# VH-VL binders against q0atu2: the designs that were tried, part 236

Target 1, 119 residues: q0atu2
Amino acid sequence: MLDKKARIRTSREYRNVFEKGKRLSGRFLIIYYVENALDNNRFGFITNKKIGMAVIRNRIKRQLRAIVREYQGQVKNKHDIVLVARAGIGKSSFEGMEKDYIAIMKKAGLFARNANKID
Below, E stands for the ipSAE of ESMFold2; O stands for the ipSAE of OpenDDE; V2 stands for 0.75 times the mean of E and O plus 0.25 times the DockQ between their complexes.

## First folded at step 11 (VH-VL)

Design y49 (framework fv_dusigitumab; at its last look DockQ between E and O 0.61; V2 from the best seeds 0.71)
Fold by ESMFold2-Fast, scan of step 11:
Structure y49 (fold): chain C 119 residues (1-119), chain A 122 residues (1-122), chain B 111 residues (1-111)
Amino acid sequence: as target 1 above (119 residues)
Amino acid sequence: QVQLVQSGAEVKKPGASVKVSCKASGYTFTSYDINWVRQATGQGLEWMGWMNPDSGDTGYAQKFQGRVTMTRNTSISTAYMELSSLRSEDTAVYYCARDMGYDSGEFYFDYWGQGTTVTVSS
Amino acid sequence: QSVLTQPPSVSAAPGQKVTISCSGSSSNIGSNYVSWYQQLPGTAPKLLIYDNNKRPSGIPDRFSGSKSGTSATLGITGLQTGDEADYYCGTWDSSLSAGYVFGGGTKLTVL
């Protein structure tokens, strides 16, 4: 689980990332990201109805949070990052989502160190 | 089988632009990034950038920022690399290569085009 | 000038073994997996090793890779004349605005 301090929670905060941030697409994920003026990183998650029914969307959201938590130590400080799940993510394995996340975070210049699991 | 087939050799004058093509076959073109790497005669490999054929997103090496543009045409599974304001130092063989990043979380090039020789001379 | 340092040349006789080193820093080899590419004269590079020590299908087990800290090593045993080529290490580098970097290359001569 991500700490509440590390979550983007308000519509206004999400809009700020979308409007001012950079965008990079992966196979299953899109990230929007912008530097913040805080001491820490914050993450947001969006799973659209095109992915599937609520049970599928809830599983995907939990898996994405788990991936972000595992690799949070790799992420360069002071960023707001929103992960948007693409429609095709429902067909991905957990490992597929994990590899996609690592690839896009590295391309974005957001990973500072090797993508080792925290635990 | 996977193939990347590049366009033929080009001779350009200083200040001109060159556009090299790379036609992919044997796999889903939009599933893997295309990277561009060049090599001057007798010298080493130099990475230029990556291009996502699904989204059109790109990332360029600092040295080429402002001079390079990487694009694609998904209807014909073809990637392009255009280098502008050519100088004699841009004389090299230019390669396209398929990136395994999305399948591995690490970047490495499993298939390469045959190369396109670009000569910049008066 | 290469970001990753390799010896410019190495040589040995057929049947012998050689080791090619690749030295980097914490932002590249220290943080990411290393690949090795073989370039025969007049040809495009070919992937030889990926993820530090894995071989693609069709690459014989005479070729091996390893990584320790900020350095990587390519090992070739049972040298054959067909192994004469330039060998390049490569990896992702976070310090260069998130880009890929290659070693300067090592020319292997089988005498």
Scores: ipSAE 0.713, ipTM 0.899, lowest interface PAE 1.3, mean pLDDT 91
Fold by OpenDDE, look of step 12:
Structure y49 (fold): chain C 119 residues (1-119), chain A 122 residues (1-122), chain B 111 residues (1-111)
Amino acid sequence: as target 1 above (119 residues)
Amino acid sequence: QVQLVQSGAEVKKPGASVKVSCKASGYTFTSYDINWVRQATGQGLEWMGWMNPDSGDTGYAQKFQGRVTMTRNTSISTAYMELSSLRSEDTAVYYCARDMGYDSGEFYFDYWGQGTTVTVSS
Amino acid sequence: QSVLTQPPSVSAAPGQKVTISCSGSSSNIGSNYVSWYQQLPGTAPKLLIYDNNKRPSGIPDRFSGSKSGTSATLGITGLQTGDEADYYCGTWDSSLSAGYVFGGGTKLTVL
């Protein structure tokens, strides 16, 4: 699980990301990202009812957290990043989600310059 | 079969703008990014940017920031690349290419348009 | 000038093996999968290798790719006259200005 300090927790924090951040859409994910004034990154996760039943949403959220945790060391610091699951993510594999995340993060330029892809 | 068909050759004067089209067929247009790559005569390939046909999101090479605009018309599965403030150095063949890595987290172009020659001369 | 460095030219006789190198840095080849493109004279580039060493359908096994560290290599065995073309490596660059980058290209001449 992500460290408490690495999580977006308040509605205000989420709103700040949505209002001031940039947005990029992948196949299964949308990310909103904005610089923060901290020394660490914070991640938020949104899985709405369009994805499916609660059990599915919870599964997706767990999977997304796992993905973010795996690659968190490669993400440029001082960012608040919100992952919004798209409707089609329920049909995706974990691998597909991971690839989508990687692609989006690369496009956003959020991976560290010298970060290596984890195979 | 997947096809990318680009618009015809363009001749422009310096300072003008050019808009090249790329019509896609044989696949779901909105499922893959379209990239634009140019090649000056006798030179190598130069990546210009990507465009997500679904969201309209774009990412441009720093070199072209402020001068390039990539758009799409999903109703006709067509991508557009507009380059403004043309200069002689912009003379090149411009290619659109489908990004197969869109679904894989990688970036590579599996299908290419035939290219559009853009000539910038006084 | 290109972010990825390739030899400007290579040559060999039919039937022989050639290798084309592509050197980059930790932000590109070191962090991302490499692709190779073949460009026959007067034609658009064609995908030859993706994900370092995978061949698209229709690409013969004479073509191979490998990656180690910040360098990639394209191998062509059983060289044919029809292989005479320009070859480009490419990959994503995860630097501050994220984007795709190509090598300078290598002209392969079949003697």
Scores: ipSAE 0.768, ipTM 0.918, lowest interface PAE 0.8, mean pLDDT 93
Fold by ESMFold2, look of step 12:
Structure y49 (fold): chain C 119 residues (1-119), chain A 122 residues (1-122), chain B 111 residues (1-111)
Amino acid sequence: as target 1 above (119 residues)
Amino acid sequence: QVQLVQSGAEVKKPGASVKVSCKASGYTFTSYDINWVRQATGQGLEWMGWMNPDSGDTGYAQKFQGRVTMTRNTSISTAYMELSSLRSEDTAVYYCARDMGYDSGEFYFDYWGQGTTVTVSS
Amino acid sequence: QSVLTQPPSVSAAPGQKVTISCSGSSSNIGSNYVSWYQQLPGTAPKLLIYDNNKRPSGIPDRFSGSKSGTSATLGITGLQTGDEADYYCGTWDSSLSAGYVFGGGTKLTVL
């Protein structure tokens, strides 16, 4: 899992991203993102019960966390980013979620070539 | 068969606006972004921006920011590009193209419209 | 004023081989996959190569692509008169204003 400093933890932090941030939709995901005042990125995840039963929601959360961890070195720092799973995500593959995430993050301008720098 | 069919040629005066349509068929219109690309006579391809037909989200090339608007009507599977404050330098062929980014994580255009010639002259 | 640099023209005789280069930077070719488009006279561009080196269905294997560092190359062997066209490389540019970029285009003449 992501380090604890890289997690959005409180309702206030989540609300700030939804109220002040930009929004982009992909096929399976929606991202909300806003610059923060920290020296690092923070990630939050929302999977609601309409997606499916707990075992399905837990699988999706694990997959999304794995995707975020894999690409975290390419993410421009100083952003709070919330990933919201869309209703159809339960029928997607890991590869499908991964490609969607990559495309959305590129379109949001959040990816950078600094894969070897600590964000 | 995937097909993108664009509206016909336009002749405009400087200062006017033009709106080009792009009707999609043979696939689920809302599953893929539409991009717009133009090409002036004897020149190369110039990317103008992307539009997500499901959400209506857009991203425009900085050069066109403030002059371009990309929209859609999902009930008729049609994308639109409107360019305002036309100048002679906007004389070009305008293409719509389907973006494979959500399937790939890498952007490329697998199907293109036939092009719409826009001529701006006094 | 293209972000990606291509030679303006190349030429070769039928049956020969030609290569077309595409030079970029770390924010585009260096960090994203490259595609190539063929534009025959009077027609819309057509996808020729995607993901650096993959061919869509219907593109013969005499067309090839490769990428090294911040440069990409399109290769055409067994050159035919029907290959006379303009060729464009394209990729995503991940710099500050993130967007798609094309090369300036290369006119291929078969003599």
Scores: ipSAE 0.726, ipTM 0.896, lowest interface PAE 1.3, mean pLDDT 91
ESMFold2 (binder alone), look of step 12: mean pLDDT 93; pTM 0.952

Design y5 (framework fv_dusigitumab)
Fold by ESMFold2-Fast, scan of step 11:
Structure y5 (fold): chain C 119 residues (1-119), chain A 122 residues (1-122), chain B 111 residues (1-111)
Amino acid sequence: as target 1 above (119 residues)
Amino acid sequence: QVQLVQSGAEVKKPGASVKVSCKASGYTFTNYDINWVRQATGQGLEWMGWMNPDSGDTGYAQKFQGRVTMTRNTSISTAYMELSSLRSEDTAVYYCARDLGYDSGEFYFDYWGQGTTVTVSS
Amino acid sequence: QSVLTQPPSVSAAPGQKVTISCSGSSSNIGSNYVSWYQQLPGTAPKLLIYDNNKRPSGIPDRFSGSKSGTSATLGITGLQTGDEADYYCGTWDSSLSAGYVFGGGTKLTVL
């Protein structure tokens, strides 16, 4: 449950991230990211039909939002970030998606502090 | 069994470029990042960058930005690191290493190549 | 200079124990797991510890790791002459130009 201020909602905002942003691929996720002029981060989520049926896509979106929410405090401020699920994500566990997210965000230079919660 | 085998020693003049190869075997090449680390004679380990063999994405240490290029050829499970505009201080042993930490959302290198000695002299 | 600080050398006799420290900051050790690498003379480094305190298969329990705040420690008990090597800590640095960083290395001499 990210609040409305932390969510990318309009097509124009998504296009801005895709056109001006950087791209980095993980095992199950691709992120597109760009600095914004706001005082907060915003996140977008894309799950295409190649992943599976609506029930699977909705589960993946909920799990990704939960992961993003859990690690939101570690993300450097003033970024718009779009997470695009790759076709293979449907076979991943929650933990697998979480690990992929952490690895990608670290590589992108987007994690600021205490991002490591894996035991 | 996992193995990373690097190309042989190189001797280069200042200003030249060098391209080191690292051939992987014993695992699915595209599943784990390859990192490059160098070590000057009698000095410590210095991280140069990571390369994702599936996507081709890379990340380089600031010191090497503009001089290093990391690539791969998935058909032969081989990673490459090219360093340009060589200077005498680039004389070092260059290692490739597999990043198993990707499975844990962390970074750590479980298998290393044997190293490639690059000597830059006039 | 190295981002992570290690003592340049330590020494002890066979059968003794030794500790090697690794000091960093909140953007590296304070935010990420620490690994340790052993480099025997003339060889490539070998993973000794990962995730602060875990051993890969084949690494004996006389090697241990720990982390507290922005510092990490490698412990070696029951020292053997074959332990004479350089030891490096390493971790991700979450600063603006994110990347992997190593300590300066510690030469262990077993006398």
Scores: ipSAE 0.193, ipTM 0.798, lowest interface PAE 4.2, mean pLDDT 89

Design y50 (framework fv_dusigitumab)
Fold by ESMFold2-Fast, scan of step 11:
Structure y50 (fold): chain C 119 residues (1-119), chain A 122 residues (1-122), chain B 111 residues (1-111)
Amino acid sequence: as target 1 above (119 residues)
Amino acid sequence: QVQLVQSGAEVKKPGASVKVSCKASGYTFTSYDINWVRQATGQGLEWMGWMNPDSGDTGYAQKFQGRVTMTRNTSISTAYMELSSLRSEDTAVYYCARDLAYDSGEFYFDYWGQGTTVTVSS
Amino acid sequence: QSVLTQPPSVSAAPGQKVTISCSGSSSNIGSNYVSWYQQLPGTAPKLLIYDNNKRPSGIPDRFSGSKSGTSATLGITGLQTGDEADYYCGTWDSSLSAGYVFGGGTKLTVL
């Protein structure tokens, strides 16, 4: 689980990322991201009603948090990043979500070089 | 300042299609969903569907499935709602509305367009 | 008609207090957050309350919301002539016909 200080919690903080941040779309995920003035990264997760039933949304949110936690050490410091799950994510496997996350973070320039490469 | 500005009134014959536009300004267009809601004269509000401007993903109310299409043009920050096979009962004011759905994952409409009157008559 | 039930009208004098109810079921109000919208005559709706009881910037604290079980309530204290409008509740419906649903609307007449 991510530390409390590593989570975006308030509507003001989400609004800041959505309004001032850059955005990039993957297969199942959209990320919004902006540099912050803190000493650490913060993550937010959006799994809204458009995805499906509560049990599906809760599973997706847990899986996304696990993925972010797994790769948190490779994310460039001082960023607020919001992950928004697309409507089709409920049909994805865990591995599919993980691959999409890695790809989109690399495209955004938020991952260190060589992050999660399979040689 | 956030604004949603809709196209002007339309008069259509039964069986025709209508395409209403909604031009966004004052925020990053691709960061918020656009919803469409209609209101027949003397009636209440009726939700039609949502469209994500970044992905193009949509979700339509069951009643409109097969007749409605929601699209966007990101280069001009404009959302569109096209309703086909028009009937007299489709005579209504059509609104676009911005969906600010974060934190809880629920959605609500924080900014609305001024409305577009569509009249379907012979 | 609508899946959420509101009284068709309510009336009171300036300075008085009114409440507007919104009744649904487990698949909508019982499971999801409720919003309220104000529609002044001849205008588009305006967000008044979101997430059951939160006010957007610019909405005075004399407007309040609450939710209990499958029902929600909008409260207006210190009623003003400018409050004369139609009021709609709204929420997500998680049933098989999933989507956003509105109440039938309540016309508030200020004396």
Scores: ipSAE 0.012, ipTM 0.624, lowest interface PAE 8.1, mean pLDDT 86

Design y51 (framework fv_dusigitumab)
Fold by ESMFold2-Fast, scan of step 11:
Parts: C-alpha cells; structure tokens; sequence
Structure y51 (fold): chain C 119 residues (1-119), chain A 122 residues (1-122), chain B 111 residues (1-111)
C-alpha cells in the first residue's frame, strides 16, 4: 500500500489531472499525468464495472498499487499520475500488468530506470 | 510471417512535406508499437519516434518535434510518418520497425521495413 | 555526434574473433537494456542481440552480448565473410526527452 501523501484523494485533484494532464494508453492501462507543486509523486487508481465484478476490480486495484509501490523509486518526482484500467485488464496476469506499466511510464518520460526494482 | 512493407522512393523540393507508409502483415497490427528510424547516406541510424497503433499515441525525438507526425489506419494495418518543412539534410532512407520489447517494458526492434529513400533537392 | 560511442571500424581474418564496444552514460546504458543490430550493405538493420545478452531465434551462438556499468560489448567468434556489415548498439535514454538512441556504428571488415 502507498502511504497517504502518495495518493490522489479528492475529486478536485482527479479532475486537475484529467483536465491539464497528458494521456498515454498501454495494452491494459491508460495513464493521465501532470506535474504537481509538491515534493512527491501522487497516484490515483480507477477501475470501472466493464472490467468485471467487484472481486475482480478489487484484485486489479491491489495489484496495480503493488506494482506502483515496487517501482516508486524509478518514477521522476513531482507528478500526479492516474492509472485507469482498461476493460481487458481482467484477463491479464500480474506480470502482464507490470510490463504494461513499465512500458507506458517509460514512453511518458516518467520512468527513469527498469533494471532495479524496489520491493 | 511478419512483414513491414514501405512505400516507394520520393523526391521532394525544400519546404515540402513527405508521407511514408508502412503496411504490416503477419501479426496483430495493434499489439506492437511502430518506430521510425532514418539513415542519411553513409551515416548512422537516427531514431525519430514511436507510435502506438492501438491508441494513436506518439512520442517524438526532440530534434523532430514540431516537424514530424506519426499516424496509422488500423483498417488497412498501415502506419504513416509525415515529415514537413523538408531540408536537404532530410535526404535519407526512412525505416519503420516493430517494437517487440514493449511487452517486456523494454524497447528493441525485431522486424524492419525495407526502407524508403527520400531525396530533398531543388 | 552519437550519444553512444562505438569504434568506427574493426577488422579480423576469417575464423577469428572480434569485440565491438559501445560506451554511454548512466541515463542510457547504465539504466536500460542494450540491443545490437546488424546492417548488411544495401539492407535494413536486423536484430542480433536484445536485453543485453539474448539472441532472437535464428541468430547463431557465435554472437554474444554483455553489459558492465555504462558500457556494452558485442562479441563475434568464428568470423565469416558474410559477417561484413555495420553493427549498431541501441538503448532507451531515460533523460528528460526520453527516447531511443543508437551508437554511431562500427564497420566490420573480414579480410
């Protein structure tokens, strides 16, 4: 689990990322991202009903948080980043989600290094 | 069999635009990024950018930002690279290449088009 | 100038071995995996090595790769005349502009 300061918490904060941020799509994930005026990164997570039942959506959210936490040290500082799960993510493996995350973060210029992950 | 087949040679005047096509076959077109790489005569390889054929998202090398546009038409599995405001320095062979590494979070190009020669001269 | 530095040429006799170096920085080779591409005269490049040291199917084990710190090396043993080509290293550059970069290329001559 990410600590409180690393989470996007309010609808206003989510709207700011959607309205002012850039968007990149991966195979299973979409990210929206914008620079913030803080000294740390913040992450938001969105899973919709098209993914599947609540048990599946909750599993996906937990897995995405675990992936973000693991690679937190590779992410360039001072960004608000929202991860939106695409409908097909429910059929992906954990490894598939992880690889998609790494690829889209690198494309966004947000992921500095892949070789060293943090548990 | 995976193939990337590019459009034929182009001759353009300075200031014009050129649009090169790259038709993919033998795999699911929307599953892998297409990158564009150019090579001037007797020179090395120069990366221009990537394009996600599923979403249409792109990323361009800083040198080409503002002059290059990468698009696709998924109904015919074809990627396009358009370079505007052409100069003599843009005379090169332009390649499209499939990015297999995206699946692993890395980037490397496993299949390449045959290349399209673009000559910019008055 | 290329972001990744390679020697402009290397040569050896048939049956011998050569190594081609590729030198970068912490933002590219130091942080990301390296690939190698072979370009025969008049043809498109061909993937030879990916993820520092892995071979695609169909690439003989005479070709090998390695990485240490901010440098990578391509090794070729049992040289054949058909190996005459330009060889390029390539990797992702994690600097602010983020993108793929190639070495300047090395011309291999088999005499």
Amino acid sequence: as target 1 above (119 residues)
Amino acid sequence: QVQLVQSGAEVKKPGASVKVSCKASGYTFTSYDINWVRQATGQGLEWMGWMNPDSGDTGYAQKFQGRVTMTRNTSISTAYMELSSLRSEDTAVYYCARDLGWDSGEFYFDYWGQGTTVTVSS
Amino acid sequence: QSVLTQPPSVSAAPGQKVTISCSGSSSNIGSNYVSWYQQLPGTAPKLLIYDNNKRPSGIPDRFSGSKSGTSATLGITGLQTGDEADYYCGTWDSSLSAGYVFGGGTKLTVL
Scores: ipSAE 0.068, ipTM 0.745, lowest interface PAE 6.1, mean pLDDT 87

Design y52 (framework fv_dusigitumab)
Fold by ESMFold2-Fast, scan of step 11:
Structure y52 (fold): chain C 119 residues (1-119), chain A 122 residues (1-122), chain B 111 residues (1-111)
Amino acid sequence: as target 1 above (119 residues)
Amino acid sequence: QVQLVQSGAEVKKPGASVKVSCKASGYTFTSYDINWVRQATGQGLEWMGWMNPDSGDTGYAQKFQGRVTMTRNTSISTAYMELSSLRSEDTAVYYCARDLGFDSGEFYFDYWGQGTTVTVSS
Amino acid sequence: QSVLTQPPSVSAAPGQKVTISCSGSSSNIGSNYVSWYQQLPGTAPKLLIYDNNKRPSGIPDRFSGSKSGTSATLGITGLQTGDEADYYCGTWDSSLSAGYVFGGGTKLTVL
């Protein structure tokens, strides 16, 4: 999974991203993002009860972390980014979440390199 | 059938603003972004920005930042693009286009409006 | 000035094959999928190719796309008079405030 240094860990750090950051919505995801002073990216993940039962929320959180980890090398350094899953995410596939993540990160100007696999 | 139907031609004086509409039908309006692209007479296509009809989020090309505003009214499935402080060089055909970005992870415009001619003259 | 470079014009006789190039950089074509749009005189653009080489329903297989490195190519075989149009490549550009960019366009004339 994601390295410990790449995770937003404290409520104060989450609060900072929500209060000072920019917001962009995708189909299944919302991101909040702000530049940091650490020279590395940190990610936070929020799945709430609107998504469904704990089993579904935990699956979604694991899948989002896997997607973020896979594309970590494409993300421009110096950002704290919080991914918030929208209620409809439970109906999406892994590929659907992945495509939504790629699209929203590109629109935010946060991707520096090709985010899609060349098969 | 998917359709994007735009408002009619406009003639404006320098310094005025223009607001072009784009009415969507044949699909769920809030599921796909609307992009705006313009084309001056005899010139190429120029991307202006995107608008997410579900959230209202927008992103504008740097050239138009501060002069363009993209909005929507979900109750009538209509997108709007307003360009202010018009100059003669803003004379162009303005298109709205549907974007499959969130479904594909890549951006491409599968359906286009018919275009709205905006003429800026003294 | 366009970020993606296309030849301003290309011409060939009916039945011939033409290719239209589109050259960019690592931050646009090198990092993202390319689309092609056909614009007949007096009409809105029409999606011709997406994801480098895929055709929407209704686009004949005479039209093909390819990409190598930072360049893309549109191929048209069996050229017909109805193919006379302007052709634009387009892609996302990661370096320029994160936005979509078009090539300058290529006017195809059927002789």
Scores: ipSAE 0.484, ipTM 0.865, lowest interface PAE 2.4, mean pLDDT 90

Design y53 (framework fv_dusigitumab)
Fold by ESMFold2-Fast, scan of step 11:
Structure y53 (fold): chain C 119 residues (1-119), chain A 122 residues (1-122), chain B 111 residues (1-111)
Amino acid sequence: as target 1 above (119 residues)
Amino acid sequence: QVQLVQSGAEVKKPGASVKVSCKASGYTFTSYDINWVRQATGQGLEWMGWMNPDSGDTGYAQKFQGRVTMTRNTSISTAYMELSSLRSEDTAVYYCARDLGYESGEFYFDYWGQGTTVTVSS
Amino acid sequence: QSVLTQPPSVSAAPGQKVTISCSGSSSNIGSNYVSWYQQLPGTAPKLLIYDNNKRPSGIPDRFSGSKSGTSATLGITGLQTGDEADYYCGTWDSSLSAGYVFGGGTKLTVL
């Protein structure tokens, strides 16, 4: 689970990302992203009914949060990022979603240089 | 089998535009990004940008921003690269290439078109 | 001018081995996987190595890749005359203008 401070929570905050942000599509994911005025990144997650039943949507949402959490140290600070799952995501493996996320974030210029460097 | 077949050689005057095509076959066109790379005579490879044939999204190298446009027509599995305001320095062989790298969260080009020679001269 | 540094040329006799280096920075090789491309005279480049050290189908095991820190190496053993070509490393660059970058190329001559 992501910390509350790292989550986009209100409809107004989501709307801001959609209206002012840039958009980039991957195989299974679409991201919308905009720089924020905070000292941290915030993430939002959208899984719509086109994906499938509630059990599938809930699984996808949990898996996306896990992926974002594991890679959050690589993301450039001060961004609001919303992940929107595409209809075909239900057929993807966890690894497939993870690789799509990495590729999209790199294309967007959102991964920092050696963000996870230790010594 | 996978094939990328490019349009024929072009000769253009400075200030003109050129549009190179790249017709894909042997795979699902919308499943893999198309990248464009050029090479001047006797010089190295220079990346120009990527284009997602499913979404139409693009990313261009800073050097070409404002002069390059990458598009596609999914009904004929064809990618296009249009370069405007041509200069003599744009004389090069232009390649399209399929990007398989997203399957590993990276970028690498597993199949390349044969190349299109573009000559910019008076 | 290229972002990744390669020696401009290398030469060796048939049956020998060579290594071609590719040096970058933390924003490119240090953060991303490296690929290698072979370009025979008058032809389009061909993928030789991807994900630092993996070979596509049809590439013989005489070709190998490795990466350490901000540098990558292409190794070729049992050199053949058909290996005469230009070799390019390539990777994603995560810096200011995110995009793909190539090394300047190395011309391999088999004597």
Scores: ipSAE 0.539, ipTM 0.869, lowest interface PAE 2.2, mean pLDDT 89

Design y54 (framework fv_dusigitumab)
Fold by ESMFold2-Fast, scan of step 11:
Structure y54 (fold): chain C 119 residues (1-119), chain A 122 residues (1-122), chain B 111 residues (1-111)
Amino acid sequence: as target 1 above (119 residues)
Amino acid sequence: QVQLVQSGAEVKKPGASVKVSCKASGYTFTSYDINWVRQATGQGLEWMGWMNPDSGDTGYAQKFQGRVTMTRNTSISTAYMELSSLRSEDTAVYYCARDLGYNSGEFYFDYWGQGTTVTVSS
Amino acid sequence: QSVLTQPPSVSAAPGQKVTISCSGSSSNIGSNYVSWYQQLPGTAPKLLIYDNNKRPSGIPDRFSGSKSGTSATLGITGLQTGDEADYYCGTWDSSLSAGYVFGGGTKLTVL
């Protein structure tokens, strides 16, 4: 799991990413991302009711945090990144979400040269 | 069954723009990115950019930034690549290609259009 | 210019084996999967290998791929005249504005 230092914490911070950031869509995920002044990456996660019941939304959020944590060391520093789950994500596998995350992060230019998993 | 069919050959003057189309059939158009790749006579393949037909998002090679625009019309399953401020060096065959690389978290092109020859006469 | 280096040409006789190299850096081949494309004269490229060593349906097992460090290799055994073509490696590159890059291409002549 991500520690507090790596999490977007407030509505104000989320709003900043949405208003000033770039947007890129994958198959199951949308990312909003902007460079920050902190020299560390921060992540936010949004799973809305259109995805399904609380059990499904909680599973997806947990799986997305696990994916982000696994690839944390490959992400270029100085970014606030918000992951928004699309309605169809409830039908994807863990592997499907992972591959979508990797592809969209590469397209955004956010992955560093070394693509190894953290753990 | 899966097919990408491109528009016909174009002859343009320097400074003009060209817009090449790529009509997809045999699969769900919005499920796979379309990439554009060009090849000058006797030269190698040169990647120009990707376009997500679901969202309309794009990413362009730095060399073409400011001159290329990639769009789509989902109602007719057609992708477009427009290159402006044409130079003689833009004379090439232009290909569209479907990106199946989502399956690996990477990028690779499993189906290609037949190519569109663009000649820029000076 | 191409970011990935391939020999400009290779030659072998029918029935023989040939290998085509593709050399890159840590930002491309070293970090990403490699694909190979075959281009017959006057035609569009065709996907031959993806994910370093996998074949699409319809590609014979005479074609193989491998990757070690920052280099990739395409192997072709039992060469046939129909294998005469240009061969291109390709991969993602994070250092050049996060995009796809191709090798310069290798012309295979079956003599």
Scores: ipSAE 0.431, ipTM 0.852, lowest interface PAE 3.0, mean pLDDT 89

